# VHH binders against F-box protein At2g26160, part 19

Target 1, 331 residues: F-box protein At2g26160, of Arabidopsis thaliana (Mouse-ear cress) (q1pez8)
Amino acid sequence: MEKPEWSELPGDLINLTANRFSSISDVLRVRSICKPWRSAAATPKSFQCNLPSSNKMIETVLSPTTFFRVTGPSSCSYKGWLIRTKQVSESSKINLLSPFFRQLLTPSQQTLDLLKFEVSEIRQSYEIHIFDKYLIQGVIGKEGPSHILSRVVFLDNLIFAVGQDDKIWCCKSGEESSRIWTKIKNQVEDFLDIILHKGQVYALDLTGAIWWISLSPLSLLQFTPSIPMDYDGYDSCNKRLVEYCGDLCIIHQLRLKKAYIRRSQRTVGFKVYKMDEYVAKWVEVRSLGDKALIVARDSCFTVVASEYHGCLNNSIYFVDNVRKSVIRMKL

## First folded at step 4 (VHH)

Design e2 (from d16 with D31E Y53W Y103S L104F; framework vhh_7d4b_2)
Fold by ESMFold2-Fast, scan of step 4:
Structure e2 (fold): chain B 331 residues (1-331), chain A 123 residues (1-123)
Amino acid sequence: as target 1 above (331 residues)
Amino acid sequence: QVQLVESGGGVVQPGRSLRLSCAASGFTFSEYAMGWYRQAPGKQRELVASISWSGGSTNYADSVKGRFTISRDNSKNTMYLQMNSLKPEDTAVYYCATVDSYSFEGSWEYDYWGQGTQVTVSS
């Protein structure tokens, strides 16, 4: 049978999602101390660009979203809620988004006045919107997976992303006519993730090796060895990069091998490794201590568990695509 | 608050024209692809026209191609559907909505919907 912590959501976990709008709305309705930066919040800047796919250009927009920690008045609990937001144009109001899912809930159509709450920015992220005219006409799949972008990183005048073709793509943030995605040349490996860490862009390949992206010239240089793939009956093909306590870490998502599963693959656990900055070697992280990892669709980051309602120490929160629900697992 | 408000529906004779408008508020209209859906009595909703956030790319269902024209004015937060050469089979409630052409293997999301406007083509 499946372990209890993997079989259902903890009751308190729902306080980490926008699905608890009644509770969140009640807190956010209460008068709070205003911060000057909130009153000056600018309209999010979208990045419009074109993605080549076979003989066509696919219109793409990177739309900024922000993860915040929201708390009540200064006299209330230190615990807050994790929310994901998108700012409404030319106002201090925000739309609430699901922190973990692409899917937006009916309550996410509500707008909230950010000036009335105590909020802390946790992470900037991007929604990727693609307009492909062939999808509406039922001509789907002909152009292949390379037209879908995931894992986006901004550095200076460059934007990097992992494509569904498992290659690193790059786009300049200049004038609109120059905003066309191109693959980095001479890629042999397949990539799963990309991260900005200490002013450098790192990419993670399918074998668990980390690569450094050099900007002059633009190239990929292998930084660490591959990680052994033998996990005694587990498939670890899904890996993510995350920053944990200032260290660059890799999260291995473990699933039972397909040979042991007839229909659906479920996540059965995680392994976390950190990169030793001095020798570029992997060291297993055996406990997250008082922290938790948030593994969302387009972002992966660390939180201090005690600062959030429903968040447990030494835990990883992620989306189970088989169940289409948020699951917690203890590391 | 997010709101999409359709207008311009009515009753017309076959071969005539109507122009539908959709006024958007409460979100950054210029960052969303938009579309017009319709639903005839006893049938499921179908997407008849869509337009990218810039207005530079449009798409149409085969049943309306060459007759309907979708457009948008991002400065006015408004989307339009010009319907020419109307047929009795175009009779339906027309809905304004956001459109997401998310990945071929990903989930599809239609986040914001209007209340609809009735179009009746009678002969």
Scores: ipSAE 0.146, ipTM 0.581, lowest interface PAE 4.9, mean pLDDT 72

Design e3 (from d16 with D31Y S57R N59Y Y103G; framework vhh_7d4b_2)
Fold by ESMFold2-Fast, scan of step 4:
Structure e3 (fold): chain B 331 residues (1-331), chain A 123 residues (1-123)
Amino acid sequence: as target 1 above (331 residues)
Amino acid sequence: QVQLVESGGGVVQPGRSLRLSCAASGFTFSYYAMGWYRQAPGKQRELVASISYSGGRTYYADSVKGRFTISRDNSKNTMYLQMNSLKPEDTAVYYCATVDSYGLEGSWEYDYWGQGTQVTVSS
């Protein structure tokens, strides 16, 4: 009964997206004159890199995914649908995905006027694939095996990721033989997330402090103080970074405290905080106004709710690990 | 709509064989690495065997190496576990799952999971 149900997206987004599209490859072929569709069709391809492990190198592949907003004719409606696409590493094929899961959308309708699609890119992200038995075994033997990577951001010729060792790793995008992940030096902190914000890479540590990644020399500099974590009766170990109205914010996912099985805990609410530069204090964001937050596995971002079919103001859309379905909560 | 459905479990005597099947639907099976996990009463869930998306790479736990064989047929969206020379300590619920997803918050959570099939090896 804890298996994902078909309502993995909000019903409105599933129905409208599924009914609208047949094949993303066909859409991209027909809409090759549109910049976002054309760039999705031509690039990007999967990125090959290597993880050091004892006496060997472990093959790692980054598979790009892109979030798009798709609308009908400009004269029809300003509302659109949120879709996600994925490039297949050994193919020129582009797959249409759920924004929250790796599922392909399989619409029942086969004939659509694809020339009437208008598309805007919302977010770029990457899925990480590792092909090594020791790393795979480590996932089940420990909470985080060494050198498993998650949450990836690209900045110029550099790639940053959070490892399962809770450290920040970096890779250069040059020649394939030089694409080797290395830890940023002198990390005492444990990290939960990274984000690209206003041309800079920021990392979130376990205590709720935000760190800035300096590129010359490559180093971590503390950007904000730690945030108080004391929520009576709740566990807030799950935290994400998000950009909201130009501000870098922290999302705290709240679960009931239990002494036995953490994975069985349900999400019961959220708290969102931003740093108030003027008073140098953490300030709770008590309303998202006309906006909603999308909390996906590989990315967190803000949308204007009125621009999306079925999206409600002041809402957070996320996947509950226990329920394995898309949930909406009002902030 | 994503489903992983296990079959082929049962009760057998030591030294016998069983073949488990996992039928996948609702996602592009050939893009995912897959694995078989098991959980005995009072023990943590453990990875028994895994297979890459192409089938070109496999992994086996030391306790089953030489006895179990994992395979997949991407044209049928199905994964198999051939279990030979079964022992009483192989008694567990066997789960089909994807293994190619990264977790949240340093978690090793999986995106897709079967409901499990019981294997009992009794003397």
Scores: ipSAE 0.000, ipTM 0.188, lowest interface PAE 12.8, mean pLDDT 68

Design e4 (from d16 with S30D D31E S57K S101T Y103T; framework vhh_7d4b_2)
Fold by ESMFold2-Fast, scan of step 4:
Structure e4 (fold): chain B 331 residues (1-331), chain A 123 residues (1-123)
Amino acid sequence: as target 1 above (331 residues)
Amino acid sequence: QVQLVESGGGVVQPGRSLRLSCAASGFTFDEYAMGWYRQAPGKQRELVASISYSGGKTNYADSVKGRFTISRDNSKNTMYLQMNSLKPEDTAVYYCATVDTYTLEGSWEYDYWGQGTQVTVSS
């Protein structure tokens, strides 16, 4: 909305005008329109959790982000845009982000006018930021912290995450002094992902088995058998959990087997599996039909392709670590 | 989109003070760790000081401990470096930097730098 006349306004007035459109009132309007987001946005601000490490506490911060589908007035457009938003703590503002990257959209696109748009919440997720002196020195590989956390899930007053040590970590969301990450005891398996599905937290291990996290007492219970797979020269170490058509599914990200580091390997395809409840076996999903999967860094979810501009049926959208762009592959 | 702009450099005599500022835009400033680096002529760039997202934790190079203070104002999207008791050895171009998180896949996602501001300490 940068019109020629804006260049002639005093800087203070331009700033106040921009702040008006991304103010707390716009956030409150989103909560009023989207019932699922209203319940999920109970903690819309960033907050600190501390991670114990040998001789010190490492500061970590959890930052909430929300994925929305935005359309024009119903009479003008059925298709919408996938956007990601982040509420700025203390400023009472919302920022528009790329759905796949943690970057702001161009400055001229930071404003969201809810009066002209229909907004539907798709998913809420959290990003983890960690402060350690090594992070600002560009340390990679073995020199990095072993307890880097990702894949954050909230359930009740508990927060769960997967560590770089491939274990599930837990933190209470209450008082600041009680927000200390602790590793769940007696874990013999290595974990790749966690998801909140139908009010329960599920974890995915390296063998493709799904585990259920029981809250009283806090424990991991094996929910499904492992998935036997023939890799055919592909590396399928990167697996994600997703909800597809009401079912909990596993996404296998396929990369060519190479002697090189995983980060340098290109994704060449995907396979998706769901549990067949009648025969208690994993069944390959051969087609996503009219749907697409969004594989973002901290969130995986399903969309109906026809509801989004430029979205194709039977497709998986993701960010490849070799390419620095959003890529689409057909299932 | 991510932009870091340094200011406050200049020419000062030994023992004097300078305050550097770094204005940030294009990201959620209050959620990222920030740092100051410097590069003297013909030398490699080195870390001077770093600060956590909240300002609750700071780190300093041994050569500047007790003389320099890093701080931030998240309401203004600005980071500062207060430099006291300046020495000729502090002469360098000072750079503002932000670094994104180390990922589960063991890789760095983002490393953004400003254009730098010159600090010269001369008699």
Scores: ipSAE 0.056, ipTM 0.511, lowest interface PAE 6.1, mean pLDDT 70

Design e5 (framework vhh_7d4b_2)
Fold by ESMFold2-Fast, scan of step 4:
Structure e5 (fold): chain B 331 residues (1-331), chain A 122 residues (1-122)
Amino acid sequence: as target 1 above (331 residues)
Amino acid sequence: QVQLVESGGGVVQPGRSLRLSCAASGFTFSYYDMGWYRQAPGKQRELVASISYSGGSTNYADSVKGRFTISRDNSKNTMYLQMNSLKPEDTAVYYCATVDSYLEGSWEYDYWGQGTQVTVSS
């Protein structure tokens, strides 16, 4: 068994640091996506749902995305690379994406022999595109997709998402004529995230409480108490749901409280909590051990750090909006 | 470390020309679509020109079409903006940036330079 020729690549791209975990995607370039990758990267088909807005229906398209771990043959390095792929809705074309950034991996003359690599699926998610030129503002004669729904979860024949209005929306995945987004009634809380955990859909509100989505009738039921949001000198308005070692956990992203614009607030740390189901209390997770959390725009998940190039134990990898780079923080 | 460094700005009279350069480092320049943005005092940042990774495709704002030409040299990791027939309305800080092919106007995910000032003054 031969080893891949890494010396064929620029040396600066091979020697990655912890704060450049997303740079791994720049090493994986192919002129075209090879046949084995297209088979292994088979994702759920994209499909159309309509969003009622004011006096019109807005076309939305759900485009599947998949996170993969790419490794060499078993005789090569055990460590792999994190990549993300996206299937174009009007085409069988598969695009390679940065795991953390909304960038297309542009075709280049530089290629890797993917027949010498193993591909493992880590997580599936969906990107929601709005094909409405009137929503694209400040753009020079171009039309393109835009996000209005931040998180998507599938359960049976139903699709759930968090909207720009911080409410939970639902759509049927069945017949085309019935694919209309509908807001769940009587929502008094604002929601930040949604996750499928042990066959149930859970939603996270702004106060850190978890809600369970009942399907008969379709409604939101409070599942856990709130976590206090008051961290001295910081805010935790950005929270994510993640599954860690089989437990449902909340990630609190701590930012400086006095920044004027939310997107310009610098992240200074994280707190992770798990729900103790027996005591009905939140318990702080003080160490991730041999694992790391990947906090991406459309997905949040756990990885075993030793399985990835440039990934460290007990770490959270995320995009810092101020520096526009992937940053690692130790929990 | 990703860096984009603009140069070539200055003060010129109306009708004259300037050539801006953007030197890229810390990423594989030839893999990214690139663009030039500008921001005038009291106005929003706008994309004035973009170029594909290969240089085979370009796009321009209506306000600069026919006057500005974008180009790139992947062997030098450099992008250029040739600005002809400059008008007072072209006065702005000009920024070099990567362009998101999926989301137009997506500043959040682009890599940006610090900008270079262009002043067109009679």
Scores: ipSAE 0.000, ipTM 0.138, lowest interface PAE 16.3, mean pLDDT 68

Design e6 (framework vhh_7d4b_2)
Fold by ESMFold2-Fast, scan of step 4:
Structure e6 (fold): chain B 331 residues (1-331), chain A 122 residues (1-122)
Amino acid sequence: as target 1 above (331 residues)
Amino acid sequence: QVQLVESGGGVVQPGRSLRLSCAASGFTFDDYAMGWYRQAPGKQRELVASISYSGGSTYYADSVKGRFTISRDNSKNTMYLQMNSLKPEDTAVYYCATVDSYLEGSWEYDYWGQGTQVTVSS
């Protein structure tokens, strides 16, 4: 286990990022136009909405963050750095965030030549903020878990998320007063993750089966069978969806099962599964080849390792909640 | 850089009022719930009041209900605590902070001010 150097910007790149990105929206717009096959980014501004709970509405904000790759001149090394940014309200300033943590990065005292660097968008993600006075006081009741939403996905006028109740929730974009989350009807499965893939929304359940979200009527249809369950002694709830080489894959983060100290447990390994559609069978991915997986708090995605400084082939970079550090494991 | 700067503390007699202010910078203030914590000598830090990002919802500890009023002005990136009918037991250092009910134990990732002293003495 080793903290990856490329996931930590050098002090001088932090200064470049903090000073330049007031104009980042123009860069993103130009790149989007130049690649007509690329879908427009999800909502570029904070989205305010309400989560119903008994006799109250719980205020919720979806705050956009963007992952970028920062590179030097195109005539030199093509390796770059992974950064994450968040727009500051009422300001042209951009907050530089840790790619893996809920933390702002402090700019260094060194200055950079801003004209020598280029920036490309990797993906957009959302921070989810909720206000629940009972959770703030640690009063966890029957309704407490269902207040927390994660893994937000935007599709046209619809927004989907996984709730702490392990159900899929949906919100329609529109006038602010009408932006209320509702649970999709007739859910019998418990869900862990959700992803936008090839213009469709897919959800991952506890057994490793992938479900497709149909929009007319709004419903969940089972897309794949469950993955093999030979993980005796491991927590079954640590699965995520990732797009790898154009395919939907499941990444299973292996943690030993300890009921009383579960959040203090360390990761001991990973398993990655890809669906073989011809035989309708899950196949274990034993090597990521020239790629690496980034498993961040609110996002999971694939990168080409050679395009990033200090990034190794066939590697998974993730957050260790016990050490509060980014760790690498080889698949 | 994230900054939370408290002001308005001081020494006051029982039954009087004080208004605390917290000026925020370096993050998107209107996306965060905010709160006031206090810590008296020899006691654990406790949440006194909190306010949602819009100001539409508030929370108060039982010890201050009816006496304290929390408010915010998102246009000024500022949060306030109006403290009325102050008692000697309100004597403490008051901290402003972001409040995130998203995850248990997540307060360690919240942003904190340096604190302002409030002393209620006869």
Scores: ipSAE 0.219, ipTM 0.599, lowest interface PAE 4.1, mean pLDDT 73

Design e7 (framework vhh_7d4b_2)
Fold by ESMFold2-Fast, scan of step 4:
Structure e7 (fold): chain B 331 residues (1-331), chain A 122 residues (1-122)
Amino acid sequence: as target 1 above (331 residues)
Amino acid sequence: QVQLVESGGGVVQPGRSLRLSCAASGFTFSDYAMGWYRQAPGKQRELVASISWSGGSTNYADSVKGRFTISRDNSKNTMYLQMNSLKPEDTAVYYCATVDSYLEGSWEYDYWGQGTQVTVSS
């Protein structure tokens, strides 16, 4: 086991990105997305759907966000910044979002012109938003995918998410009037995350077991055994799925067991396990080498550390549930 | 650029009506739940009325139920607030905004208009 090391980088990666774009936005015109980039990549669109609850329907929407690596045209360097963006309209402007938080980094009325930058798309993600009848009274609904623990996964005509009840929910991507979230039947397990990996949807349960989502019939089939819970004084209830070098991996977030100060529990380390797809066994990943893992609320992914300003090799960048500051830990 | 532009505010006597409008541009209006917030001097902003993406669902603060009606026209990128039987207590700056019930403390991240003053005085 590697020695847990960590440092807090309160907004360094985010602040660097925001400062860079704020400075440049004074010079740049706000305008449409570059046509060559639009020709190469599909424009993401919002997806409206409904969540049934007793005798009512709660409207929901999946809002697309895109992670980019950005380098300036005049200030081009080997290194870039990680940004997350949200389309402001179907054909043009973007808002700059925090990569790690569900927060805007630019004022709500300010948009950026990506035509002035060298950008490469890293990944697409979706935020799930609900319209709840109790909003005005400060009470929100807790059923369904309104606060997912994992990314939204699209496969064929189905959309999958982990709901607040720790169950897998699905929605059909057909006609708008038929887009209704429903639970997959016969779930006994509690789920933490979901991922699309090599054309298949996998779900991670609370015990660290991987489940395979079969589409014919729609069902959950256990794929791997549970991971042993021998963390030697650590709490490992926070687990995420990630692709690392083409392999499906689990990230275990380790916190000290302190019953007296639960909300003040500090993350002290991570363990990463790679799934051996042929024998369905977990193998510990002891080093990420020249790479880093980005553990964001709506997405987990791998980056080559040397390609990003302020990013270190063999590191995991994340946000703890208690604090909204970006933290780096060495694996 | 994202813009929300309110209109229709003014000074009226108790019992009269006003219709507020909010014209939206620079974003896909039909993808956002929308609402009307108000802020009276010395008080925190409060959500008065909200409307879903489709307009099929609405919510109202108890103080305005039966008097105010929120509506939207997605083809015109416009939201409305019909205010009937106005009371002195309705005096406030009214703000058009997006509503995000998913994000805790979301009002900090919503799109906001500049506001329009409504004064109900006898």
Scores: ipSAE 0.207, ipTM 0.592, lowest interface PAE 3.6, mean pLDDT 72

